# Designs tried in a protein design chat: VHH binders against B3 domain-containing protein At5g26805. Part 7

Target 1, 156 residues: B3 domain-containing protein At5g26805, of Arabidopsis thaliana (Mouse-ear cress) (q3e922)
Amino acid sequence: MIKSLFYTFLQTKHQEESNNSRDPNYPLFPQEIEIRPIAYFPWEIIKTLTTDEIISKFQLPMEKIRDTMLRHASEEDIYRTKFMSCETNILVKDLDTNTIHQGKLWKHPCENNFALRESWIEEFVKRRRLVVGMVVGMYWDFEACMFCFSVLDGRQ

## First folded at step 1 (VHH)

Design f5 (framework vhh_5j56_2)
Fold by ESMFold2-Fast, scan of step 1:
Structure f5 (fold): chain B 156 residues (1-156), chain A 124 residues (1-124)
Amino acid sequence: as target 1 above (156 residues)
Amino acid sequence: QVQLVESGGGLVQPGGSLRLSCVASGFTFDWESSYAIGWFRQAPGKEREGLSSISGSSGGSTSYSDSVKGRFTISRDNAKNTVYLQMNSLKPEDTAVYYCAAELYDSLGYEDYWGQGTQVTVSS
């Protein structure tokens, strides 16, 4: 078990549940999930949501896609995604709701970035009612071959 | 080559205010980086005490130890790669060396970085 330098500052699930009022100085964690401190493993991508993530797309760094999807994808899938302008189907598990959602991974034709676009808006932003200022985490599960998602902090 | 440089310490009277600054180099406050940055202090003969932290790039989550809640405020300026600690209603008990610390996360764990410290003395 690896803990951050800042682990002792974070409110535990018990402390959050025992307090009827939320302390603005503590992260807001999902009520039904085991508490995960912000920036503690297993999170490979941690984002504070901006307007762009709420109305347009969730960008994924090229290096994270390269180290996950591209190393485990077939040469055909890599070729189709990069050069044929085809979207790649990926799965994203919402750990907060214990549900699995289909995402479509898009590659910008002229830039070295990837994004989840309409599938992110429909399956995560609208379904979870996500707003600007929320902190979310994502990591790749090599065993299940899917991304895992959770809301780590819901305040702004 | 991550470095943290603190400034803003000094002598202040009880009830006074100080603002500490921590400038980061070799490290950028952006959404693609997983990080936390914050403030610790250590008085002579005592253990190092965590005071406050902030994480993420835009509007990030903040936290405070019980000893400083309501008196101290952490903030950052991403354009200046700087984190601040605004200290109000200072007490003699706040006398310590104040340290800035940063934690960078990757898929295998984390690396921590510490500044040199800045002395804060609260005395009449």
Scores: ipSAE 0.011, ipTM 0.448, lowest interface PAE 9.3, mean pLDDT 70

Design f6 (framework vhh_sonelokimab_d1)
Fold by ESMFold2-Fast, scan of step 1:
Structure f6 (fold): chain B 156 residues (1-156), chain A 124 residues (1-124)
Amino acid sequence: as target 1 above (156 residues)
Amino acid sequence: DVQLVESGGGLVQPGGSLRLSCAASGFTFSSYAVGWFRQAPGKEREFIGAISGSGGSTYYAVSEKGRFTISRDNSKNTLYLQMNSLRPEDTAVYYCARDLEYSWGLDESYMDVWGQGTLVTVSS
């Protein structure tokens, strides 16, 4: 599979410090930091959880997902296979627990809307005890072909 | 046609090491996650581990973390399994498989191409 751009740009603190001390031209520059603030990089989806996410579904903004997923031509087949069916098995990695969970991506039959439904409630809301007001992030990992999830702000 | 062919199996003593290879042909190898499975005599097939198309991500069955290392060489269309500290209970036929859905071994039904297997016997 295609090398993930997010893995190319997302570096550990140690790697960033090492790059800065060894070659100033390779560390992430101010313009890139300004475009993608570190506090919210690499998140394509940042959502403050509402009642709908807690009891029903996690809706996915198709425009952001399509733009990131179809950046590379060879990912077109993966997109067509995984996301153009009415329900597709999707993996979601919980970065906070370092565990991978199976989900089902639901596509509305008559609308261009996508959501994680029952599997989101069971594998994330109930397992992580998520509540209204928490801020969560999600992004697509091109290399592993899965979503990556984290709780960004767990305040009630 | 799409094929996977394992090699490198054999007889080793407990505590020994062995490296298995899996040669892929008939598809764009770097576009798929691939994994290793094994089947011991009289038992069901079990997942060992998988590696992403680029080789940057690996995922191992919890029971196998630490002794086995999966790697790939996309220029050679070859998958590897390095096995260390082998035990008699590692005796099995080892299979490689293509992971159509990037299931990471969570659902074997998404493995759409399997090799013929290579026998590893660990005995004193």
Scores: ipSAE 0.006, ipTM 0.326, lowest interface PAE 9.8, mean pLDDT 74

Design g1 (framework vhh_sonelokimab_d1)
Fold by ESMFold2-Fast, scan of step 1:
Structure g1 (fold): chain B 156 residues (1-156), chain A 125 residues (1-125)
Amino acid sequence: as target 1 above (156 residues)
Amino acid sequence: DVQLVESGGGLVQPGGSLRLSCAASGRTFSSYAVGWFRQAPGKEREFIGAISWSGGSTYYAVSEKGRFTISRDNSKNTLYLQMNSLRPEDTAVYYCAADLGTSYYPTRASEYDYWGQGTLVTVSS
């Protein structure tokens, strides 16, 4: 599904009702019209999908892996990523469908790059019918130890 | 390492059909995106189509979309190209190619790491 960048300004009726009460001891002052900036989104990776992502892979450069999965990792664990010889299992949660998918993280043999390859094609491109021009986001959930995925703009 | 061998080329009359096969060796084939290209004498290699590792996604050159179909069978380590309504201008050596999935442009010949030797398709009366 498409998610607007402005959804942080939207409140459910329940949230509006719960925020409607105020402390009677504090006065209200008239204020100038304020345009609030969009709240920070936790998207560490934002991509506009190209033919490469649709046919081949979702690329994750080493720097993105360090900033996400390995941000709090030991020096030993970071060092071990240089010598990965097989695909590593990771989890990716699709926030739009509320489903969790098994990913296999592949390390390029000669470059400081990782990718989600076949699992990305099967579990995301094919399942969600993703097309070129869509904008997607990912971030790492440190408590759940998984990536979280969402389609941010599905019309392009 | 991947070795690719094309087969199925030959002489066909205009309006005819051919099915090309590409046999891959090695247990890593199903991990690669693969495509078909052709090259006529004196021309550079032209993209025909590409298929994802699972076979779930395909992409075709605009001029080929209605006449050519790419498919794969990972259990047999084979890639196929079904060609219909052939024309004299389809005369070329046809190549299959595999990439490590590092390419940003699967339509470009320069992005592919492994190539077959090619199979000649001649379309003439």
Scores: ipSAE 0.000, ipTM 0.108, lowest interface PAE 18.7, mean pLDDT 72

Design g2 (framework vhh_7sr4_2)
Fold by ESMFold2-Fast, scan of step 1:
Structure g2 (fold): chain B 156 residues (1-156), chain A 122 residues (1-122)
Amino acid sequence: as target 1 above (156 residues)
Amino acid sequence: EVKLVESGGGLVQPGGSLRLSCAASGFTFSSYAMGWYRQTPGKQRDLVADIYSGGSTKYGDSVKGRFTISRDNTKNTVYLQMNSLKPEDTAVYYCAAHLYGDSWYPQAYDYWGQGTQVTVSS
């Protein structure tokens, strides 16, 4: 389930066990309105491609996954998405070509990192002929529920 | 106590075969997905093969068509049949158990074996 990943990023097992009693007088944090700067830059993941991204995987830090695809997970999403292994299906839109590609989000077994592996190599590295030194960006589109990708620098 | 005990690793020549076994105890084996992962020096662990509680399987790209994962729920054992071995298959192989339940409360636990060395060399 998508909720399984979301819950894991919100609390540790130790934190959950420590929260068995609640103080009814604990105040709720006030909701604050965020004012975005005039020049908004939506790229939350920016990478200069190395050999590892060209031949192996596109690594996504756990914090970026938590702050993007898992931040607004709904009850409805939990019933539609199930995790049967270290991989789950996601979509990635290539903004440069205006095409949508199927990806597999892989969780590293010994690290709290995520990656796009074979699907990244086939659908992005090979298709776009990406090379070492290119700068690429990725962000999560909350309305479309997919990652958005673009080459930011290194293409002439 | 949960235990995963691996066996079957060793030295083999290119083109040879090995069968890895992982005997599990201390948990409800049939409810867990079981997998094999491998690690070479200086790199992170990579998926070799997974077999889910329902019997579906997944393989890493480099081993598809050469390796076969299977399980025996009556013996609480998962196997990896490795055929047409190549020098690049040399690694420490780890047995793992994953609970990916349909539970509303996420209680995903991972258990790991100690690893077994596979060396493919002439």
Scores: ipSAE 0.000, ipTM 0.084, lowest interface PAE 18.2, mean pLDDT 71

Design g3 (framework vhh_ozoralizumab_d1)
Fold by ESMFold2-Fast, scan of step 1:
Structure g3 (fold): chain B 156 residues (1-156), chain A 124 residues (1-124)
Amino acid sequence: as target 1 above (156 residues)
Amino acid sequence: EVQLVESGGGLVQPGGSLRLSCAASGFTFSSYAMYWVRQAPGKGLEWVSEISGSGGSTKYPDSVKGRFTISRDNAKNTLYLQMNSLRPEDTAVYYCARHPEYLSYWTKEAFDYRGQGTLVTVSS
């Protein structure tokens, strides 16, 4: 879910300009209006896809994994992941298609990042025809113990 | 009983070379990818190199690419790291480590198999 805000600068600035007797030369059209997403919710992970995500991997920083999958893990278990190579089976639900896909979450030893590699390319990039410049989001469903995925912004 | 024993560390001057060895026993060596990782004084662990079970694929971080070469002799159950053009920042304890078949981040078991390490000091 995207929260949006409409911006306008007409209130205070327009009043000051009116007091300066600029009304006869004032444009008929309003001041610039900007529409911006304030925050993404519930998305813990938001990426604008680059070439690396299209041909190689979807990286998940350790901080995001700690806040999601490892939220209830002990400090000792979290510390252990730093020194191990791990390949963990996970589920990722595609909210746009309402389908569940198996992923393999890979971690290189002594790196502070996890990645979805081959399963991300096959089950998401190729299946959904994802391209560079699309914005995607993921969040962790604590009840179902899986990631949820959606395309937040894309060019068709 | 899985055993990994590193050797070949020592004192070397900048620009010098060293070759590290790791003797593996207690498992089918050729079935596992292997790693070299290092820990510099006061720093965390850093991945140095990776080699596939067959030796057909290798990977390196940019910090050592072109200077370090990982290799293996599956007939001798031995892993090697050839280190050339050594720099003071390469000073660290170097560990030989085995890639697990499968390891869950939820396990409370001990760390995966690695050796005791061998110290490499690159003097200025």
Scores: ipSAE 0.000, ipTM 0.136, lowest interface PAE 13.3, mean pLDDT 72

Design g4 (framework vhh_sonelokimab_d1)
Fold by ESMFold2-Fast, scan of step 1:
Structure g4 (fold): chain B 156 residues (1-156), chain A 125 residues (1-125)
Amino acid sequence: as target 1 above (156 residues)
Amino acid sequence: DVQLVESGGGLVQPGGSLRLSCAASGFTFSDYYVGWFRQAPGKEREFIGAISGSGGSTYYAVSEKGRFTISRDNSKNTLYLQMNSLRPEDTAVYYCAAQEYPLTWGYSSHQYDYWGQGTLVTVSS
């Protein structure tokens, strides 16, 4: 059964008791409140596109990955990402076209940034005809487990 | 309810290879990130690698140095670890682990609620 990504990074009561600590990134929220996806609180990443984004890659700084996909990870776990290779499939919803696209997220062990590479070029740069100087935004939707993308300023 | 059972450990000479297996039951295996950890005598449990539910994403510790490969077969509910060019410092109990929450990118032992009993790998002449 599909479960919300929001709960994926949270410690269980058993884990909290076993670890003798509470996850410092866990948000306390009332049981009576319907938790809205982060899609209603944009934008976590705002970028003015440069030549590198148009011909090579879209970089996601470590702190933005920490605040989104790794929100509930410990500082030790985040530190370990500096020395790990990563290749993972993610989904990115283009809010302007209401379409969902598959992306591949890359990280080299010695890099402090994650990047979307060939899938970003094919599915966003070429499809949307993006050019240098456009301003784009992304945010992480915890319920849908994907990034949401929009062009914030693409008009001359 | 949830069970993870490792197999394939044993004695191997330096430079040798081993393939470990982990048989999973009691949960929808294809929905979970699953991984391998090891613990040498007197050391903390350390992460080796993890693989996403679909098998499309893998995560490795730098200490692996390209010698270890993680894979899975969802039709058999089985996780694998291929270990090549083994060294005496690879001597440890190897554990299979699954995260209770599916689709999570996790590499800390505290994020894994389900653990196997471990299988001993000894690298010595």
Scores: ipSAE 0.000, ipTM 0.143, lowest interface PAE 11.3, mean pLDDT 72

Design g5 (framework vhh_7sr4_2)
Fold by ESMFold2-Fast, scan of step 1:
Structure g5 (fold): chain B 156 residues (1-156), chain A 123 residues (1-123)
Amino acid sequence: as target 1 above (156 residues)
Amino acid sequence: EVKLVESGGGLVQPGGSLRLSCAASGFTFSRYAMGWYRQTPGKQRDLVADITSGGSTKYGDSVKGRFTISRDNTKNTVYLQMNSLKPEDTAVYYCATLEPYSYWGQDSPYDYWGQGTQVTVSS
């Protein structure tokens, strides 16, 4: 049900066809540059985890969602994401464990920000035992149509 | 520049009805999607209903079958007809403009909101 909702919502077929027609798009480099993270991969989001990420949510700025998940989306899918009536199911692959997890993408009602809330806490913070001060990265995989996650610098 | 003015809120008994109106100015109304959101103290704003420029509608699960959103492009107004009101519908109701497709190449007008109108359902 979750995968079906995700596929229908984002018109994955159309996006795949666009990518197959040679789209040289790649993940955007993140705005935040941490002290010597292992950022060999171009990361769209790099965060040093604070208390908010550990107890509440992982924020995804609108421009990151626009330039990744919605880059090749239809007008209808862009509208639907911008004006969400409920949380939208998305997939996030943990590159460190090679596992795929379901996230629920929440749109802030008044701001150009998205977040992963309880699903982030359950599937990543608790599962990976993430703590304040760790550096994590995310990027969008245009071929698989999911976010990819890794711990870039984990404090002892 | 963009201005949204809500009206029609008030006190009503359970089972009653109210019609909210949102008068829009400062943009080409017919090309924008419009929505109604509501917020209760201590909670985040929730979508109540939306309507696209083409007239397609969507409703939040808690209001389906009871509320109807509509628009009048000649009057630059969006409406929310609320029937069979419940105490749980008590909230401040906000009108909002939603982005056009071209938002991705320019500044977003999405975050334009009205001041809100209070709806209280109580006996």
Scores: ipSAE 0.000, ipTM 0.193, lowest interface PAE 11.8, mean pLDDT 74

Design g6 (framework vhh_ozoralizumab_d1)
Fold by ESMFold2-Fast, scan of step 1:
Structure g6 (fold): chain B 156 residues (1-156), chain A 123 residues (1-123)
Amino acid sequence: as target 1 above (156 residues)
Amino acid sequence: EVQLVESGGGLVQPGGSLRLSCAASGFTFSSYGMYWVRQAPGKGLEWVSEISTSGGSTKYPDSVKGRFTISRDNAKNTLYLQMNSLRPEDTAVYYCAKLSPDYYWTGEHFDYRGQGTLVTVSS
C-alpha cells in the first residue's frame, strides 16, 4: 500500500505541476443551470457528496432504515441485520439511467448507521462518475421495495 | 484556486514533539478528506496520516501509529499533525494533501499544492 501510494502520489504531483488552462483534466461544465431546491419531496436522504462518499461509503441513518426496510421485517432478519454484522442485499434503482443495481447494506458495529460500501463505489460512483460537490437524493419506494436514487444537482 | 500552506516545522531533538498546521483555502475544506504525507531526503513520498471530512475517522501507518495524531478544525479551514516521540527517521519535508476527486479516471491520488514544511530530528 505505501509502495502503491508512492507511485500514485508522484504521478499526481507531476500532473498537478503540468496542469494549466487547457489541461485535459479540467472539468467540463455545461452551460450554467438553475440551482435545484435541496430540500424537496420525495427525497428522504439528500447528500452533498464529500470524499467520504467518493472513496469509502454512502452512509444511511438507522432511523431511515428502521422506518423503511426494517418496519415489517421478521425478528430473525432484524437480529441478523443489527447484531450479526452480515451485509444485506438490497436493490437501488438509478432513476437517471432507469437501471436497477445490487447493493450490499453494512451495519456499523458501534454506531447507529448503515452504509453501502464497495457496491456504492462500483455501481454508482464509478459508473456515474460522481464527484465531490454533487447533490444526490435517495428515497424508499414501498411498492417496488427498493431505494431510488437520483443526482439532484450536477446533472449533465 | 486551491492553496495549502504548511507551517510548524523545525529542528528538534530525538524524543521531542512538534505540531504542524496547514491553512487551506480555495475549496470547501469540510468536503474533503485530508492527508499528511512526507518525503525524506533521497526517498519517495510516504503517507503519514489521513482524516475523514468530519474528523471522526483517522488512519496511520505502523511507522507513526501511537506517536502522531491528525486532527482538523473545519470552522478555521485548518489541518493539524501532532508529532510526539520524534525519531531521526521522521526527518522529512511534510506536506498537507487533498484527495483528488478525479482519482478513478486519472490515477492521480492527491491534488495538493502545498510548499511543505521541513522537520529535522537530530541531536
Scores: ipSAE 0.012, ipTM 0.541, lowest interface PAE 7.9, mean pLDDT 76

## First folded at step 4 (VHH)

Design p1 (from d8 with D30S Y31S E32G S34R Y58G S61Y; framework vhh_5j56_2)
Fold by ESMFold2-Fast, scan of step 4:
Structure p1 (fold): chain B 156 residues (1-156), chain A 123 residues (1-123)
Amino acid sequence: as target 1 above (156 residues)
Amino acid sequence: QVQLVESGGGLVQPGGSLRLSCVASGFTFSSGSRYAIGWFRQAPGKEREGLSSISGSGGGYTSYSDSVKGRFTISRDNAKNTVYLQMNSLKPEDTAVYYCAADTEYWSGEDYWGQGTQVTVSS
């Protein structure tokens, strides 16, 4: 999770009612500034699910996985995964259900991307009944050392 | 420019042995600890599969796929800038083109590949 100060510059309903000169080319900064800490979940990966994600695999960008593996895996395990297509155990928390699931991270030896294959199909596609067209998000939680998952747009 | 050249393939009878060599140029195995060399094979109509790897750190950590574990041994000779694959108890299903590949910059996203050497196991 990233925590930051939140500044509220939007007019209240009272302020909007008292000001008919709303110019969208110039943002209106009301004199009231609310400063508060806000926790939000920045999505590092956002995907609109296609047939490939529903029947086969969820691909992950190499740079995010490399940085994760550099922090949490031995050099032997890194190259075993890279060259032997051996699966590496990772945890994925489903934020919508508040449950934690084991993922099996895989890489084709000749391609520079990572994927969750059968573990994604069993633990997410089937369990959550995901369908083509849904939008999902994923990010890495450095404190918990796991991925976090949510359905961002699940209604068609 | 990094180049890998495989050699040592050929025709062998089931139960026989071969030793493959992978010679690197433009890169030295002693240049850093964060590199790895792997052996791969590809049979006709099949995807390329990884067989064994050796890393640059800790004296060379080795890994093997289950299909070759106990039969194949990977080793290196840093003075000759060469990696070997000793293949024992060869089976007809070991028939494939064998490749070596190098990751010289610790997950740089680029792997260097050799041209391959044919191994045929037939009775």
Scores: ipSAE 0.294, ipTM 0.635, lowest interface PAE 2.9, mean pLDDT 77

Design p10 (from b9 with F27G T28S F29I D30S Y31S W32G S61R; framework vhh_5j56_2)
Fold by ESMFold2-Fast, scan of step 4:
Order: sequence, then structure tokens, then C-alpha cells
Structure p10 (fold): chain B 156 residues (1-156), chain A 124 residues (1-124)
Amino acid sequence: as target 1 above (156 residues)
Amino acid sequence: QVQLVESGGGLVQPGGSLRLSCVASGGSISSGSSYAIGWFRQAPGKEREGLSSISGSEGGRTSYSDSVKGRFTISRDNAKNTVYLQMNSLKPEDTAVYYCAADLYPYGSTEDYWGQGTQVTVSS
């Protein structure tokens, strides 16, 4: 079901057929992205890295954090993260290197956006020498209670 | 549906005290809700920062940022639908617009409700 899950991050077949148009200047479907199934693992988050991800933070959708980390966090940690902008520990497995890394989940005080900040820069950007234009994916592993990460398209 | 109104700001000298109030209308802050309330501030040229939070339960859990720990105290009065921030030993660097925010359900997908803000100026 990788195919159906992948389409939730791109314009759906229904949306494409109902709209019957693509904006050539601002396409919702990136032409360069390659869909490659890997043993039925679902990709919930797919990003083409920009300058912000290379120098600052990796933003995570509210829905993914709600359905994953917040369900495993204590009430105290949820309040600290949501209201105090305190960082909450989260594990991220790099599937390409088969290593597990400590992430620190942060919430913007004024927005319903979550991010990995310094831990993302140190444990992923610098370690993997990630650059602008690389495509990366993440999904939540409910059995291991951690995120899984891979570079889907890029140069290293 | 929840409306938040901050009050109690003003001009105060260094070392002074102020008590801010955050009043919720619509009854959602009272017993039977999962509302948590936080206080934030934003100084000119800076990002908004979280200062303190209190959980929705009676006798709720409180948290404080390191910048205000020991000086500020958060409390709630559910009968008045009000959350307070008692600010003591105020410093010039506490000058900011102070906001309260409510989260209907801390564990889930809910909208955060923000107040309009109240200006606190510590002269110096």
C-alpha cells in the first residue's frame, strides 16, 4: 500500500481528475521525484530539502506528530512541548546507515508546526552531508516507536 | 468558539509586580474540558516565547521557562473561567506584549485559541 500512502503527499488521483489542470509554475506533483517501493514500507513525509532544512530545521506535519509522538508522550511532556517550546526526545532511525539517532522535537509557539532543529542538523544534515535538492522520506514505526528516515533521491 | 481576553498589563518600575488575567468565554475552560492554558510573550524584534502553562485538570500541573522560574506564578480559577499570571521582581527585559493561548485537547488535533495580548512595560 506504499502507492496509496504516497499519493496522500501528492495531488490525489481524484484531485487531479476533478481539477483537470496543472499549474506549470507551481506544480503540486514534483516531476523529478521517483516513487520506489521498498518492502512495503509506507512513506508518510516526503520532502525536497531547501535551505531551511539544511541550516535550520526539519518541519513535521501536525497530523504526523499527533498520531505518533504525542500518543507516546506523558501529559507533562505534551504540555512542555506545546506551550513552553521545550524539546521532547524522539528516536529517528536512519535506514540508509542502519543507525538510530536521538532527535529533539520542538513546537513553534505561534504555529501548529513541529520540527527537529539542532538534532536534525547534527545527526542528519552534517553526518550525511545532505544538500539542497535531495529528496528524503520519513515514516513512523509503530512497533519500534520511532521515525524511520531515508534519502530517496540525492547526491552525497 | 473560545474567546480569550488578556488584561492587567501596564507600566511598572523595575522590581515591581503585575497580575495578568486571561478570561475565557464560551465555558470551555471549566471542568469537563481538556483545556490547557499557556502564557507567552513577544518583545520587539524577538520571536514569541512560552513562559508558563497550566493543565486543564483541577490542581493542574504547572510549568515555567527558565527566564521566569521563581518570579512568575500561574494559577487558574475555573469558576471564573480565568487563568492568572502573577509577575514579581519585574525586569526591563520583561517588557513585551503578553498573550494567553488555550488548547482544547492537548493530545490531539485541535485549534489553538489566542488572545489579543496585553502590553507590559517595565521602565528603565
Scores: ipSAE 0.048, ipTM 0.444, lowest interface PAE 5.9, mean pLDDT 73

Design p11 (framework vhh_5j56_2)
Fold by ESMFold2-Fast, scan of step 4:
Structure p11 (fold): chain B 156 residues (1-156), chain A 124 residues (1-124)
Amino acid sequence: as target 1 above (156 residues)
Amino acid sequence: QVQLVESGGGLVQPGGSLRLSCVASGFTFSSGSRYAIGWFRQAPGKEREGLSSISGSGGGYTSYSDSVKGRFTISRDNAKNTVYLQMNSLKPEDTAVYYCAADTGYWGSEYDYWGQGTQVTVSS
């Protein structure tokens, strides 16, 4: 569950070392408890879904991640991606279902606007039955070279 | 150092045609990688709208916004260091100041250099 926190109950080094001289009256409960969040949300994009995301497109504020994606693409693919007549195939992993889906990344021909359009509707909105008011997150996985997606808050 | 100068604007009747020119100085369209020239317009009281772009390499890939597809055509002449916008079937809604802008191949996909603009007025 990505929204859970993990807690560990840890004996101190002193308590472990003191096992050689254990006192029968020594409390069996440790005096120190360490609580650490094991999960954080690496979300570069968090959206509350509106009608536009349900019927049209998922816009990507790509200014922080497009350079990493496009730096490793061929020069021809970069030019083709900059034009509306061409879409670049990308992968999007659904972390909730542990499945990988093909997306098509579109860019406005003259502006720094990126989106997933029909592929988002088909592979995520329809498949997951997403609705207005749900909160979703996405981030780019540099090692796997794909987007990662999860529903953060369900329908309200 | 880099300058873009637009020309070819003017007053036209609905259904008419104009060809805008964008001449670059201090910058060569045949040099650099991943760069593009875009045409934009801004009408009074409206935000700036991107219309069309053409790449400087890779065979001159072109693209168009939906509002101008089929009516406007972008082209380049690298020997003249000029980009053109052929505008056909003009409508009163096309009345605006038209700008050319250069993205010189930096990752920001930002248009780093802008012309001063040329006025197009479509009278009814």
Scores: ipSAE 0.013, ipTM 0.282, lowest interface PAE 7.6, mean pLDDT 73

Design p12 (framework vhh_5j56_2)
Fold by ESMFold2-Fast, scan of step 4:
Order: C-alpha cells, then sequence, then structure tokens
Structure p12 (fold): chain B 156 residues (1-156), chain A 124 residues (1-124)
C-alpha cells in the first residue's frame, strides 16, 4: 500500500481529543527552529545543543537545506545531494575562529532528514569543546557557497 | 499501482556473499525518473532499518547507512526494471528479512511496499 504524506492531515473525530491534551506529544529528537531578534539577522538555523548533537550529529531541516544550498540548484543537483554515497562534501566556516572546515552532508536513507555527522563531531564539537545547552547558529553564504557557523550563547 | 518483489535471500556462512533483487512493476527506472528505490531490513524484535538507496535519475546516485557502508553495493538494471543489493563480508548480525521500497520523493511524499521480503540468514 501507498503511504502518502499528502493525506496525513485527514483527521477522525477521535483525533479532536488532542486539543484537550495536558501535555502535547513532542518527538524526543529535537526538530525546533527558533527565529531570533534582528541582532541575529543572518542566522537561518539556530539550535540549543542537546546530547544528540554532542555525541552523534547536527541535524539540518530539509526546508533549510532547500532554502540555502539547494535554492538555486537544478533538480538534478538536488537528486545528487539526496542520493550520493551517504555524504556530500560541503564547507563550513567557523566565524568565531575564522577557519574553514570540510563537512560531509549526510541524507538519512529512510527519512527526509539531513545531518552533519563525524565531521561535525571532529571539526566542531571536539575542536570547540561544545557542550549541551550552548546555542549555535548557521547560515548559508551565497557568495562564498558555504555554511557559516558561530556560537551565539555559551553556557558556562 | 507500484509493486516491488524481493528475491535472492538464503542461508550463507559468515564472510559469504549474496545478491538480492528487487523487481518493480507499475514503476519504470529511467534517467528522467524522480523516484528512488531503497533497501531495508528487519530482524526479529528490532525496528526496520534503512540500508541503501539508488536514484532513478542520471547515473543512479547512491547512499548507504553506516552499518553496511563498504560491504553492500546497490545497483540497477533499467532494461530489467530491477534494483540489486550486493552483500559482501556477511556477518551473523546481517540476519534479517530484507525489503525494498520507494524512497521519498523530493519535498515529502513516500511510497512504500512492505511485502514478505526475502530472508537472509548468516550462520555457520
Amino acid sequence: as target 1 above (156 residues)
Amino acid sequence: QVQLVESGGGLVQPGGSLRLSCVASGFTFSSGSRYAIGWFRQAPGKEREGLSSISGSGGGYTSYSDSVKGRFTISRDNAKNTVYLQMNSLKPEDTAVYYCAKDLYPWGSTEDYWGQGTQVTVSS
């Protein structure tokens, strides 16, 4: 059977009971996108780091990949990015240290998710000694064709 | 409608190799296709795990999960409307039922086929 996201919004009468939920069901894996004040104007992705970002991966929402590195890409380039051998090379500039690092963009084989994995752990978590609770930002630099990274709030 | 039929499983010794086949009907592989085909597996008592996918566009761009990268290779034969999974250096941990399915279309649609799959058993 076809399982289509086009019909995911079909609700039954029983689904209306969710409106009276005491505690909404949120995924344990963070999927939040936070819009910051004008002082953080360039930041398109802002995350408060959790354990998953410290030990595993920095997940990038599909919408942000679409609206950044894939915005002007051809449909062919989009398919290459989604289906090349687990990882596509990208550059990430650390604005705090003024250094450029090679990242590897990974697409989950079964989910519409992108992430930076081993390269994120080695080049950012370990190098910058990042910890849970720190707030970090990323944006795409269209002129340089790379992501730009900064720590926006370091929990001491 | 789309049907995907898996075959090629069997019993093999650790370190051995198997080649699985996924035959598609109601869907054609071509350079203009916006679909991809993925391989998945499920062992008893475990959740279904994605292993690999191959695009229907261009030269067949591929992706692999960390659990199988370097050991498994996905390929396609457009003339036979078939996708293959070549499995090398098999381990007892690879014992599972293997499934193929359509991967996500860009921008959020999924098409699945979850038949009986093909059983792979790695045991001495």
Scores: ipSAE 0.000, ipTM 0.159, lowest interface PAE 12.2, mean pLDDT 69

